# Designs tried in a protein design chat: VH-VL binders against q10081. Part 15

Target 1, 150 residues: q10081
Amino acid sequence: MSNLEFVYKYFNSLDVKELYDIYLLRTNVFVVEQKCAYPEVDEIDLKCGHLMLRNANGKLVAYARLIPEQQQTVRIGRVVVDPDERKNGYGRKLMLQALETSKQEFSSSKTFVLSSQEYAQPLYRSVGFKKCSDAYLEDGIPHVEMRLEL

## First folded at step 6 (VH-VL; framework fv_praluzatamab)

Design s36
Fold by ESMFold2-Fast, scan of step 6:
Structure s36 (fold): chain C 150 residues (1-150), chain A 123 residues (1-123), chain B 112 residues (1-112)
Amino acid sequence: as target 1 above (150 residues)
Amino acid sequence: QITLKESGPTLVKPTQTLTLTCTFSGFSLSTRGVGVGWIRQPPGKALEWLANIYWNSDKHYSPSLKSRLTITKDTSKNQVVLTITNVDPVDTATYYCARTYYREYSGYYFDYWGQGTLVTVSS
Amino acid sequence: DIVMTQSPLSLPVTPGEPASISCRSSQSLLHYNGYNYLYWYLQKPGQSPQLLIYLGSNRASGVPDRFSGSGSGTDFTLKISRVEAEDVGVYYCMQALYWPLTFGQGTKLEIK
């Protein structure tokens, strides 16, 4: 049947291998592939939920963190798909699950937000996000804020 | 060094429009998470939040005063402007602008404040 | 709007003695992320407010360790273990979980 598994955990519930898998995937995409010199690991990791998508072999193929914010808002960050797995539609599956998981974990949430680089905007638009800001720089990289209201 | 300074009239007549300018240095309103807010304090009374504006042009207003308040920014000049229409003697207060820095888990709060400017509304 | 209630409103303290200020919110300030969106400010006479405590219990940069914040949900406390003359002023709690941002009425700490 389905050979994909979604797992959602807060930091204190992550085991050492899950931490290894998350940081390996994030570093390979955000630091190595995107050649960004900013710190990838940050203190927000300690205080948010981590959504993992694994294949039948247990490999982490996609990831996002879910950051509950003020004003009944959830921020979705560090959205990443294993480069070797991008032809499988995992980014869209991940985003749809992120919304579903956020509704289950944060039942009063009404708004979802994220900071999007230019290349990623089509993915987020495909699941209902709309641009809601002018372009701004974050760590020297152009971004726009995107929002989904229920 | 981060600094903010309020400027505007010190005396305003009832029914007039009050315009206050916050000029800041040491940070930019083009940076994600950064905003500037206005807080006032009538003589001998508590602090009252008025409005915030953020890097992405999001604005929030005190609901009780929203119809009278306008907050705008000029990112290139490092300025935020608050306008209050139809002032009344009860609007007499020291007005502060302050930097608000939204980090995902820090929330909306004020870390650096201007010196404040006293505005008296009287004839 | 969230109502913030402080007690006492006036707090005379002998230097070197401890002081304690209470802040109560009309609704829980504990978010699903585990944080309390409560902040403490000090306004010294003739000066602008300055941040003392953020997210319930964390000291802001440069704040002496004699200051501590505690509490969760609707009941919060600011404690000063040994009051110094420089601690005179009005202490305000603020909630930032919901719009509008709201402050308590203030607690005036005086040296006797």
Scores: ipSAE 0.006, ipTM 0.579, lowest interface PAE 10.1, mean pLDDT 86

Design s37
Fold by ESMFold2-Fast, scan of step 6:
Parts: structure tokens; C-alpha cells; sequence
Structure s37 (fold): chain C 150 residues (1-150), chain A 123 residues (1-123), chain B 112 residues (1-112)
């Protein structure tokens, strides 16, 4: 089996290669694969933490950003798994690590939230998230809010 | 469980060739990124890295000792062999083998070590 | 070769007191990927070395939280918040950014 490494950094600690890897993976999944032309890079990237999962070859295979919100809440966003790697359980590993990293970096956090497309709901349910809203459109795509409370 | 054990002669005469075998269990050198290294420690002195061999047969040697060192592996037997030619008394040391692996950007470090074997080179 | 220099070489500590060990490298161990390729090992009397800290500041599996690593570039520190009897031994730093891999000369921690 692969030796996996989780790396968590705030934006100012990212190096150029990490930044390149993150945006390449995110644009390939959210813009190219999802076939949506929207601003993928945003100001939130400058104010949140970035969780990276790399394989034994150093390839970025999964990623999420952790956004501290008000009222002891952390929003997990831009959850992505490399399309070539989706049969390896990396999404679940990433989500479990996102929860652990959030507890370490944002010790007051009690609530985790995310906006989920329909296809991704089984992944989030598998780690304890529950649907907490009616469907809404985000950039023209149906989403639901999901929540996990400690 | 991961274990490594060194074996070889405990006493060698100057100018002879020293051959040490590392036998391990709980992992395979057919696993991508995995390697085994040799480190020695003269009595009362610091650790000194000697050589690494990896899953793909990639090898690295201490430059000061390279002309005297050969590292090989037998993946089917779970063994790594280190050979040191033309030994002299300064080669007296406890020799360790250890698992090394590249875990993405974790770099090359030794996570499991053998018990070590003391080799005395005496004239 | 990258030279690794530790200080102090001998560190007598009263049980329950903190301890601090310094490690300096002759060249920066900070890579483009943001990691410091610096590692800490403990060799207890009569035993093989064991990994304590990897990539500068990450505790290895099973290592108590009283151990912490810090630093970046060329200057690194290993701290023990409250020294216990089982912490006696020789501490080594190692760099793994450049071949050959090189160790510091070791710091012997003793209970006084």
C-alpha cells in the first residue's frame, strides 16, 4: 500500500510548487471536469488553511481547505480527489484528517459544515456529516449544506 | 510487526572483507518508496551513515567510503547485504540496518532499526 | 557534506525539569516544498536509535507529547518539557535533504 502524507499550511506558508499543485488539481476537477467556468481562485484562499494529501511519489492526490468561521465553526471547502486516484479511498482519508487537523488548529471548533453536490453526499455521510438544508444552487449546480457537530 | 536483524562475523582481521546481512520482516523491498540503509557507530562515537538501497535497486553510498562499499538486495529473501573491503581497526563499530522510506515529501528517514551487531577489526 | 553541530554535548538534568538541545546545519535544510529535512533520534543506553521527530517538528508514532521539535533553515531545537528517567540517552539530529545523510555528534542527556 501507498505511504501517504498529510500536510497542512496556511496560505503564507505555501511554497510556489504547492500553490501550483493545489490550483492545478482544483481547476482540473472544479472547472474542467465539472465543465463550469467560474472563479475558482478566490480571496478566501488567502485567509484559510490548506490540507494536502500526497502519495509516495509526492503527487498531490487530494485536497481540502479549512475555513474558520464565526461561532466555533469550520467550513471544509474545495474538497477534491485526483480523478485518476478515486478508487483508493483518498476522499474518506482526507475528510477524517480534515476533522483532526481542524481540532488541532481551531481548538474551539465544535461544528463542521460544508456545501455538498449530490454525487459527494455519500462520502460526507460516511464520516458523520448530515444534510441540514434544502437544495440550493451554487454556480448553477445543486448543493445541500451538511453539518457535523461534536 | 516490522523487524530487522543484522548478522555477520563479530571479529575480522585488517585487510579482509566484511560482509553483513540484514534480514527483515513485516515489509517488502518490492513496495514502491521503501528502502534499507546501513548506519554504523564506533564505540563511544556518533552515528555514521554508510549506504541505502531502495525498491528499484537505486543505491546511495557515503562518498568517503564508496570505493570500499557494496550494497545489494534479495527481495525474495527479505535481505540486504553490505560488503566492506580492506577493513582496518577504524571500521570497528556496531553496525545497524534500518528501514528507510520516502513518504511523499516526508524525505528519507529511518523509522525501524535492527538491534545492531558489533564488529571488531583487530590486528 | 553537510555538517550537523549539536550543543550541548552533555546535558545533566534534574527529573521534572525541562531540557533543550540545539542542532545547527552548515546549509539550509528548508526545501522548496516548505519542509525542513531535519530528524531527531534517541538512543537509550544499550539500545538501537529510535525516531522521535521527523521533518523538523512532527512527532513520530508513540512519542510522548512532552517532546517537541522546532526551528527552520539552519537552526533547530528539540525540547523536553519535563524530563523523565526513561529519557536518558544520546540524542542525535540528522539531515536528509542532501546526500550523504549526516548526523550530529550527539547530546548525552543524564539525570543529575
Amino acid sequence: as target 1 above (150 residues)
Amino acid sequence: QITLKESGPTLVKPTQTLTLTCTFSGFSLSTKGVGVGWIRQPPGKALEWLANIYWNSDKHYSPSLKSRLTITKDTSKNQVVLTITNVDPVDTATYYCARTYYRGYSGYYFDYWGQGTLVTVSS
Amino acid sequence: DIVMTQSPLSLPVTPGEPASISCRSSQSLLHYNGYNYLYWYLQKPGQSPQLLIYLGSNRASGVPDRFSGSGSGTDFTLKISRVEAEDVGVYYCMQALYWPLTFGQGTKLEIK
Scores: ipSAE 0.000, ipTM 0.475, lowest interface PAE 19.5, mean pLDDT 85

Design s38
Fold by ESMFold2-Fast, scan of step 6:
Parts: sequence; structure tokens; C-alpha cells
Structure s38 (fold): chain C 150 residues (1-150), chain A 123 residues (1-123), chain B 112 residues (1-112)
Amino acid sequence: as target 1 above (150 residues)
Amino acid sequence: QITLKESGPTLVKPTQTLTLTCTFSGFSLSTYGVGVGWIRQPPGKALEWLANIYWNSDKHYSPSLKSRLTITKDTSKNQVVLTITNVDPVDTATYYCARTSYRGYSGYYFDYWGQGTLVTVSS
Amino acid sequence: DIVMTQSPLSLPVTPGEPASISCRSSQSLLHYNGYNYLYWYLQKPGQSPQLLIYLGSNRASGVPDRFSGSGSGTDFTLKISRVEAEDVGVYYCMQALYWPLTFGQGTKLEIK
């Protein structure tokens, strides 16, 4: 229905408006909404790909970063959906596109991993991820590792 | 200050099971991206990687030794244990444990090493 | 398994002179993210290995600037611009792009 656009870029290809949009969305969700008080911006941003989902009005409604790792593995991180846009299925669309983009950008990708907060697990299970660790703390917040094999 | 120290028997007979413990301080295996690995060095030979274990309980083993190796952790004790079954004189080596960090792009390399413990396998 | 080949295996050097060690991998260690997953370690006599260079060219904390790493893909070089007595030991390269992690056979640097 809506005119949705996926855009994937490495850091040095991002323009200033894209960078602004990404950090605004990430800060509002991970720092403000989730009440986290640790640095959101990190050096991994310079070394990974950035997947953006925009609506017909050009608004960034969902985002994830794709971190190519060893062993034909891609780590999907900073998965976020604009709070005003939840209930539109954007999280699931984003995850499916993240897998597809990873196959296109990293032809040897066989394994996808992510660190999931407890509440987010249903989203990741819906696209095939399975819990593969006991709970552990990441900056004081319980997480579990999840994995998807091709 | 990050410190790792290996402990275990210094002499083991062929066919027995060798158990080595790595005790560490200055970091935790409850921390995202952190792991501990085991590397050995037979006298006068090169380094050989054996196994890694990570914060999330992910484990990786040397394929040639996989059937003989078990790596476990006790996060509350700051310990990682390596078990090698059915030892043979060719398993005589100095065994090291080392910290590894995997945080996105950084990879599975070793930044701090224990002092090593020499294990001799002989009858 | 990725095979790591070092040359020379024995490197006698005169104090104050430069030294160069080569490391070759059987497959490219350059990842799509632009990093080479190649690492250099030094094992001084009777001691544990210590990290010198990570991701091909980055010096580890506390490593003197006379050490430098270079190369990409399958061919890598560790250079010491001016060898000091404390540099004696065995140098190992390691790849960490693929399981299992593999080391070169080592290069023994000795003062002549």
C-alpha cells in the first residue's frame, strides 16, 4: 500500500541528512524511550552497513545496521522502529530485507546473529531466529543471543 | 588489570583425561563480546588453537581435535575449563588460556594471555 | 583450514638495523567490511605470546612505533624499523577470519 523504500549504505556513503535521521531515531528509541544511559554511537557505525526504511513522506520509519563478521556471519544490530509507526509490520519487513540485503552484499553469508532483549524475541522468531544462549547482561539489561542459519 | 592463569596436572599418562582450568580477573564472561580460548605449543613447535568459549556460551573447537575436546565456563567463578580425553604423548605441550573479544568487526583474536602450564604426557 | 606461511623462519639481525617478516595466507583475509583479519604476536624467550598488531596494521596498546604492519588480502609484512635487544623472540602471524584460527609456523628473530 504505502510507497516504502529500502536504502542500504556504508558509513562513508551516507549524506548528512541520512546520518542525522539515523542518530535521531536511534537516540529516541535506545536512549530516551528505553531509558539507557550509555553511549549509543560507536565506532562500529564507521565499519558496517546501514539499512534504512522510509515511508512515502521520506520519513525514516525503521533501521538496522548490518555488521559483517567472521565465519560468513552477519550481525544485525540497532534494530529500531519509530514508535509512531508501530503496528505497520515494519519490524518484520526490515528483518526480512536485512537478510536479503546481507545475501546481496555479502555473498558468503550463511549465519545471522543478533543480541535480543527479552521483549523483542517474538519479532526475531517470526523471521526464523532461534535463541542460542542463556540470558546475559549487556550494559545491565538482560539479553539473549539469537541465530539463524541459511 | 587483566590476568589469566592456567592450572592442572603437569604429568598425565596416555589414555587418561586431561583437565585444565583457566582462572581470570579484571573482566567477566557475562560481558557482551568477551570470550576465553585455549592455545597450546608443543616444545619447539608453533602455536595451535584448540577451543574458544564466549559470553553467550558459543563454543568453537579445532576440527581435528573436536571429538576429544570439551570447553566449559563458570561465569560466577571467573573460570574456563578445557578437557582433553584419551591423551597421547603428542599432546605434550605448554597450554595457554587467553582472553578474546568479539565486538562486531574486531574478530576473534587474543589480547591477554596466561603464563602457560607445561603438560607432559608419558607413561 | 587456512594455511599461514611465514618467511624467513630464522632472521638474524644486527642491532639497530631494520627487520622484515612476511606472512602469506592460503585465502584472502580481506573482509567486505574493509578489514584484514590478520594479527601479529611476539613470544619472547620463556614468555607467553603478546599481541603486537591487530587487523593488519594497528599497533596494540604499549607497542613501540618502530613496529608496523602492512599488506592486504594474502600478503602481509611486519616491519621493525630499528631492532632492539628486547625484540628477540619468535614472531607469529594469525588469521581470525575463518574457523579454525590458524597461526604461521613462526619466525625466530635473533641478534647476530
Scores: ipSAE 0.007, ipTM 0.613, lowest interface PAE 8.9, mean pLDDT 87

Design s39
Fold by ESMFold2-Fast, scan of step 6:
Structure s39 (fold): chain C 150 residues (1-150), chain A 123 residues (1-123), chain B 112 residues (1-112)
Amino acid sequence: as target 1 above (150 residues)
Amino acid sequence: QITLKESGPTLVKPTQTLTLTCTFSGFSLSTWGVGVGWIRQPPGKALEWLANIYWNSDKHYSPSLKSRLTITKDTSKNQVVLTITNVDPVDTATYYCARTSYRGYSGYYFDYWGQGTLVTVSS
Amino acid sequence: DIVMTQSPLSLPVTPGEPASISCRSSQSLLHYNGYNYLYWYLQKPGQSPQLLIYLGSNRASGVPDRFSGSGSGTDFTLKISRVEAEDVGVYYCMQALYWPLTFGQGTKLEIK
């Protein structure tokens, strides 16, 4: 048994320890590891759902936020996997669960989108996403938009 | 800090192509989630949305005008251009450009508007 | 297209008195995320529109607290608790849940 647990909550339902764990993981990956100089925490966090993956020890090993958008679309953002845990397939498991959770929480959703850095595209392609834009800058870093239709 | 300004001809003849440029400062269309839209207002009439363009080159057009509209951007110049083909007197209006965002929780609303430019279509 | 209907279209008000403007959408603007994608703009004479209320009930930065938005689904109201001379102009509601973005006809608020 993998002893993994998925938990999904909107901001107002997060407890203080969950909020701490989420921002610690996101800061360590996006700010410290990836050297993104811009603010990691934004007001979208207050209005979206937060998907957490914990291991048997209760450690937050992967995370994504699910943002319901116009046109029956869900944007999946802030996808992170703990650096010590990246050989365990948690990124793929997280993405598959994000799609399933989105279908349960946002029944009108037919389209899923995300902004992907170049290195991350293989992960997203593995669960069905396809590139749908030219490269653009997100906080100075090249990205492409990717899309999956139900 | 954030400003937008429309420029283009103030008088065009029927059947011509109208080209309007929005020049902005205080933000960039290379920034995630940012866009610029065009809205017009015929004299004494309501506001009518025309088109939006976003950081990732996503474009949306008013369906009733789509065949006549083209929206483009030049991120390095901080400019968005709207082109309307085959104009007629009904296209006489004040044309506004405005900043918008692709923010899932808040939707695609306009927070900063240009001053507007009146375009008259007359022979 | 989603049709936005405002009433009244003309609203003469005595200074210091309250004012109320209604906006009705042809289909629900309430999303599964719990928000109404309804916005209120004010266009003062000779000026560009300015944002007053976003997501149905939230005041934009710099907007006085005498302005309030309420409603859900298809029926929305903008209220001004005590009208002042600077509130004169045309008020528009807009929906931004679906493409194309659509505006109401506008409500002209005038001082008596």
Scores: ipSAE 0.007, ipTM 0.612, lowest interface PAE 9.5, mean pLDDT 87

Design s4
Fold by ESMFold2-Fast, scan of step 6:
Structure s4 (fold): chain C 150 residues (1-150), chain A 123 residues (1-123), chain B 112 residues (1-112)
Amino acid sequence: as target 1 above (150 residues)
Amino acid sequence: QITLKESGPTLVKPTQTLTLTCTFSGFSLSTRGVGVGWIRQPPGKALEWLANIYWNSDKHYSPSLKSRLTITKDTSKNQVVLTITNVDPVDTATYYCARSPYRGYSGYYFDYWGQGTLVTVSS
Amino acid sequence: DIVMTQSPLSLPVTPGEPASISCRSSQSLLHYNGYNYLYWYLQKPGQSPQLLIYLGSNRASGVPDRFSGSGSGTDFTLKISRVEAEDVGVYYCMQALYWPLTFGQGTKLEIK
């Protein structure tokens, strides 16, 4: 019996509680835990879809945003799993759902891309992404671009 | 201030390889969301896009010229190099390099251009 | 490849008069995210191109209010509400939705 639920919404369809949950999770992981000093909330949030994974208690345990880009491309960003819920495979489940949801919402999409910190590459490789760039700095943190072609 | 400047030979013979260098300042290809492209303009004709390279080493080439084009970057020198093999008189043009920002939804476009360098291909 | 077609190719204008340039794409430049990936450039005589309008209707930094971009999908227009002498040059539209990037043929704006 599964009580996990995926919910996908564009910004204007998010309710106040969903918006609160998303920014709380993102801030706690990217700003507080990872000490990233960049602005976490940006205007891209207004132009993309938001994928949420909730547990049986309604807690937001994982999240990603799906950004439709040119060239039939979808960028997956702000991938985060609640620190208290790690080791449950939620990151992999989230990534697989992100690909499936992107195919449904952006039917012409053929390419998926993301910017990966070095430690996160094994997660993305596990769902088919491959490194396609040299390391570069994003807000002072080393990243590589990863790509998946359909 | 963002500036770009093209350099290379002004006269090249048919069948030779043309190498052009773009040297820029005011930005770096070590940071996310920026690239450099090459665009040419034959005398009295329209602009034609050739190739782009980005911070992450993503490269894109004009399909009709792909087999003759190579674009590379040297991030430490703030340079992007375009190489065109087996040149022909129809390759005579003013060659521009330009900065190409990429901010996800904003797409690929050119916001600052170099002065251009005229390359004549003749025997 | 997406073909970009401009009209007119030559546009003589008296200073102070309005000017309008059309750009048509062979397929829609409107994306799922609501943006049109259409750009306008001006090349003044003897100079490099300079960006005027990005994403269909947004003026680039330093571009005067007299310039405006409009349109969606396949039909786009660049308007100059009151032409000044410094506006002389060749105007190009460009699409950036799909590789390769493609430009229109150019519209030469001349003072009468």
Scores: ipSAE 0.022, ipTM 0.677, lowest interface PAE 7.3, mean pLDDT 88

Design s40
Fold by ESMFold2-Fast, scan of step 6:
Structure s40 (fold): chain C 150 residues (1-150), chain A 123 residues (1-123), chain B 112 residues (1-112)
Amino acid sequence: as target 1 above (150 residues)
Amino acid sequence: QITLKESGPTLVKPTQTLTLTCTFSGFSLSKRGVGVGWIRQPPGKALEWLANIYWNSDKHYSPSLKSRLTITKDTSKNQVVLTITNVDPVDTATYYCAHTYYRGYSGYYFDYWGQGTLVTVSS
Amino acid sequence: DIVMTQSPLSLPVTPGEPASISCRSSQSLLHYNGYNYLYWYLQKPGQSPQLLIYLGSNRASGVPDRFSGSGSGTDFTLKISRVEAEDVGVYYCMQALYWPLTFGQGTKLEIK
């Protein structure tokens, strides 16, 4: 949809309202909906890029952080879609934009990785990620690592 | 309390296959971020990285030796095995296995090393 | 492959004096995330290598504060403020930004 806007910023460039919107969305999904016991906010937020998807009303409807790692790798984390906005294809749009933004921001990146919960694997497979590990527990929830080579 | 120990033959003939086993304790290779690498050191020479294996079964090999190297893991035995085919005298070295932990920004370095095992390749 | 070059290769020092070891990389080790993927190891005679410094300037657990790492991009320094007899050995820098992982040639620190 042409009424959607993608915004990408590092932490120091985020304004107060953007920071508020990001943490509100992340805590509502990871802490409230998914009952994760561990701190949602971490020091990686200060060192990574933040990709925001807003609707025509300026509402933050989807978010991911892009974490530049060593070995020409980008880790995509904290992938969330507003529960009220699911079934609009925002997750897939977000992931496709994350790959395009990474090509622009991290020219040496060749590999993308992420930790996926079971239910989210179809989303990541739809944009080219493949499972590359056995299941493991993270915060008591089963995950698998997924990888995409560009 | 991370501990690693290398084991294998101390003398191997040229053209044979060398198999080295790293047995470890104090960590699990099923834990996210954990890996084990192999590094060698010929007598009087510098350290040379050979291969890494990780919790997710990702493997990385030295490009110059890739065709001769195989790294595998057996998490039930707490072991990582390195195999080098078609050895020659220049493969004479002390072989080390070492723990690595991938924490995103600060991964892929070795923080705990085994004692090393000297392998001599000679006829 | 990234080439790591150390200097000097041999460093005789008097106990209590400072020592400095240089490490240069053929390409920048400074990543977009702001970290330098440069590590320092010490190998004491007859022993396995031990980690001293990670990510350019951070001391590993248990490493005395007389050891410090500095530098960014392609030029890095390991400094020992007051050399002790137990510091003898070969010092190696390593880069972990790119595959394959590569080490410098080593710097042998000896008491004179």
Scores: ipSAE 0.012, ipTM 0.641, lowest interface PAE 8.6, mean pLDDT 87

Design s41
Fold by ESMFold2-Fast, scan of step 6:
Structure s41 (fold): chain C 150 residues (1-150), chain A 123 residues (1-123), chain B 112 residues (1-112)
Amino acid sequence: as target 1 above (150 residues)
Amino acid sequence: QITLKESGPTLVKPTQTLTLTCTFSGFSLSTRGVGVGWIRQPPGKALEWLANIYWNSDKHYSPSLKSRLTITKDTSKNQVVLTITNVDPVDTATYYCARTYYRGYSGYYFDYWGQGTLVTVSS
Amino acid sequence: DIVMTQSPLSLPVTPGEPASISCRSSQSLLHYNGYNYLYWYLQKPGQSPQLLIYLGSNRASGVPDRFSGSGSGTDFTLKISRVEAEDVGVYYCMQSLYWPLTFGQGTKLEIK
């Protein structure tokens, strides 16, 4: 419903403002809103691609990281939508773009995986992901592995 | 201290099902990124990977053997079980279990191996 | 399947001399994350394989500094600067970038 722009960069190509925007959004959602006491920033950030969705005003409204894994597999992580921007369909748009960007950036991508919290499973199912594991605890929070194969 | 140990029959007859158990200590399959795999080695031959299972119950099988292989885990008992159906003399090998990592940029390898168990398939 | 080819298959070495083993993959093992998903294992007679080198060039814990791994993409080398009697065994390379995980056919290092 607005003029949206997708931007995809590896860590070393991020400018200081982009890095600030990404960590602010991730901290506000995962640490402040979800009250997770665990470290949000990790070493994977240095080795993966960062997909940003900005609105017409240049605000970062949604984000995901794309982690190239072995076996023609891309892991999609840190999927987040700005709390003030929910119900605009940004999560679904982000996931669809994550699949397209992965195909462009990681040739031979055949399998997409993610670790989903309970509340997020409907979003991922809406774009084709299916559960492929029993529930497990990650930092005390229930998750399931989900997979999409081309 | 990380240890793994294979157990199971040392002799099986052709067409039977072979079940091998890996019992480990010093790590848990509840830890994110950790897994256990099975590798075999026929006498005088090269190593051949069979299957992996991970903390989240994700599984991978050798495509050539997939129809005959089943890998399962019991996280609370620190055990991983491999089942091979319809065995043939060509399945005679030393079977190893080993720890592996599924996640993380440094962890996609077998770092600790069991002692191996020789299984002979013969009438 | 990714084919891993080692050479030589047999390597007789005089103690104290250097040794070099080649491993070639049928496809590049260099990932976009910058790592080569190539590993070296040593199997001493009657023993289980033990990890020597992970991700192309990193020495595993407890492995002597006379062992080194090098290479990128499809061509990899394991070097031993001064062979000791305890180095006798079969050396295997392995790739983990593609399923199934595949090993080379092995290089048997023997003392002359």
Scores: ipSAE 0.006, ipTM 0.609, lowest interface PAE 9.8, mean pLDDT 86

Design s42
Fold by ESMFold2-Fast, scan of step 6:
Structure s42 (fold): chain C 150 residues (1-150), chain A 123 residues (1-123), chain B 112 residues (1-112)
Amino acid sequence: as target 1 above (150 residues)
Amino acid sequence: QITLKESGPTLVKPTQTLTLTCTFSGFSLRTRGVGVGWIRQPPGKALEWLANIYWNSDKHYSPSLKSRLTITKDTSKNQVVLTITNVDPVDTATYYCAHTYYRGYSGYYFDYWGQGTLVTVSS
Amino acid sequence: DIVMTQSPLSLPVTPGEPASISCRSSQSLLHYNGYNYLYWYLQKPGQSPQLLIYLGSNRASGVPDRFSGSGSGTDFTLKISRVEAEDVGVYYCMQALYWPLTFGQGTKLEIK
């Protein structure tokens, strides 16, 4: 267990090294590891906040983006943990921080939503999310919508 | 191409239940983000939002009418049904159903509308 | 509920001249994500409403560049640079930041 640091920034505040770290981690997990053929980088990256979890050496070990939606809702997306750093509880720590950061940045937030692949549902349930839809395809991969209300 | 069409009775008596059906094509309520809303317009008056239903079965109702409104969907038939109980002459309006698409930050607005169906509530 | 107030309610315009419609909201429609959740619709006589402008200033597909939306927070404007006969109808603003969704009372644009 190392000294962990959370950093939250909108796109225009990201420096080039942070941008590199984010896209490298996302590409390695979503494209290379999960073999997804969809575009990983999208326009939402320009409109949302980026939550980074770094270890004591400054390495990006986990990441999520926070998308403020209307109706006091925040969507949490692109949740990734470095494959070499799994089993350290970073996913759970990241999700708890995502909720806390969202409350600080989006003061009227009442509802949190996310699209979950089957394997990831236990992580999201562990922090209070509940399934709220039937399975659907997102970029060819089965997902379910999950929700957490305050 | 997205198309929607409203159907139901054109004349109902006060205190009865009004049931309206929206039949659509060009999209599916199985698609993430997709929803259908109902909006009405009394003759010569402004538009009034009634209810939305989404792919994930989320439902939202106008608070002033919530006790009288029920919105349901049949995804296999491409239909959304709105039910209004205990109708009153003030419920006389053209009723529209409309496509909405929740794309996160883009929000809940209507981009394609049905032709509307006029419902008259009279004694 | 958020109250949407339009001005003027009646707008007689000479063809070829500009027209401007104001919409005010009782609360700010500017979200933390930088978007204004304000939308403009046109209802031509005997027709369904059609989307003109989304998220404050973005023109919907197929809408002529004569139409533009501007404003932020609580004050919004729809402008038509040169009014044509086909622009006759009732214009509505709508907010979609908060439930319930609410519309303005409408502005009737008429040729004089």
Scores: ipSAE 0.012, ipTM 0.631, lowest interface PAE 8.9, mean pLDDT 87

Design s43
Fold by ESMFold2-Fast, scan of step 6:
Structure s43 (fold): chain C 150 residues (1-150), chain A 123 residues (1-123), chain B 112 residues (1-112)
Amino acid sequence: as target 1 above (150 residues)
Amino acid sequence: QITLKESGPTLVKPTQTLTLTCTFSGFSLSTRGVGVGWIRQPPGKALEWLANIYYNSDKHYSPSLKSRLTITKDTSKNQVVLTITNVDPVDTATYYCARTYYRGYSGYYFDYWGQGTLVTVSS
Amino acid sequence: DIVMTQSPLSLPVTPGEPASISCRSSQSLLHYNGYNYLYWYLQKPGQSPQLLIYLGSNRASGVPDRFSGSGSGTDFTLKISRVEAEDVGVYYCMQALYWPLTFGQGTKLEIK
């Protein structure tokens, strides 16, 4: 019934519509909703994998990028859920799929890391991440580094 | 322009702790994706990577030396500090600090290096 | 740890002639994103290392076009089309795909 679909692609494999959907979702969450005026698009987008979660109607409802820092370490970034689609558990489903996809795409993945805003820490803790740094400012917003070891 | 400069003692005795400071200008460790690393070179030998620290306080250490190494930063002072505990004569080397990047910024390479500081470990 | 092996270890060259340095890695440095995480550095006598080539084949800013990097996976080459006196020094390759970052043992280029 739900027919949720996960799609994972590197930048050069993204089509124009996928790229549009990704940047629209990321801009609406990170720039508009979070009221932050920081550069959302960066060169990492060209070198990482893009994990998309679509609903039965093909709408992009959640997204994350998987940055292979080394074959054994994957950084999960730009984790976002469509504001209109929250309370559907998409964030948790996305994180669990990010771990699964990372294991498949990066065969020796043992360590996962991410930079978490304060409000998002409960989501990441729910899938096994633990705080591993002091608070730091990124574009004026408090973050902490979080890590998950397999 | 970008510059890095190492400072610290030039002579330390075996079993002591060595503390080296990298002071840099022309960039900030508050910039996303940027880091500073330490590399050493024993006299007449090859380069050996020691540790990196990044804008977000993420750290990586050489596994063979990890128990003896600590890397920290003070972003407001433009400084990165490397501490090596329980030094022995094999730690005699020229120590360099250098600017580095996460993989998304063309990988973990080093584009600007300090002049290096020779540290001799001898009784 | 990834082992980086350079050859030759010593390379005497007549000025104006070409030079080639080989670098081999114990594991592939080609990532799923299509990049080779291999870098070339030059250390001139008494100086700090300087970056020559990044991601296998890209010249760093200010590096003359007579320098070129090539190769993929485990086998890489640095070429100098016409060696000049200022090119003397020790050349190092480095891999940055795996922790710890590892360097080759170095190739000393000398003028005959």
Scores: ipSAE 0.006, ipTM 0.645, lowest interface PAE 9.1, mean pLDDT 87

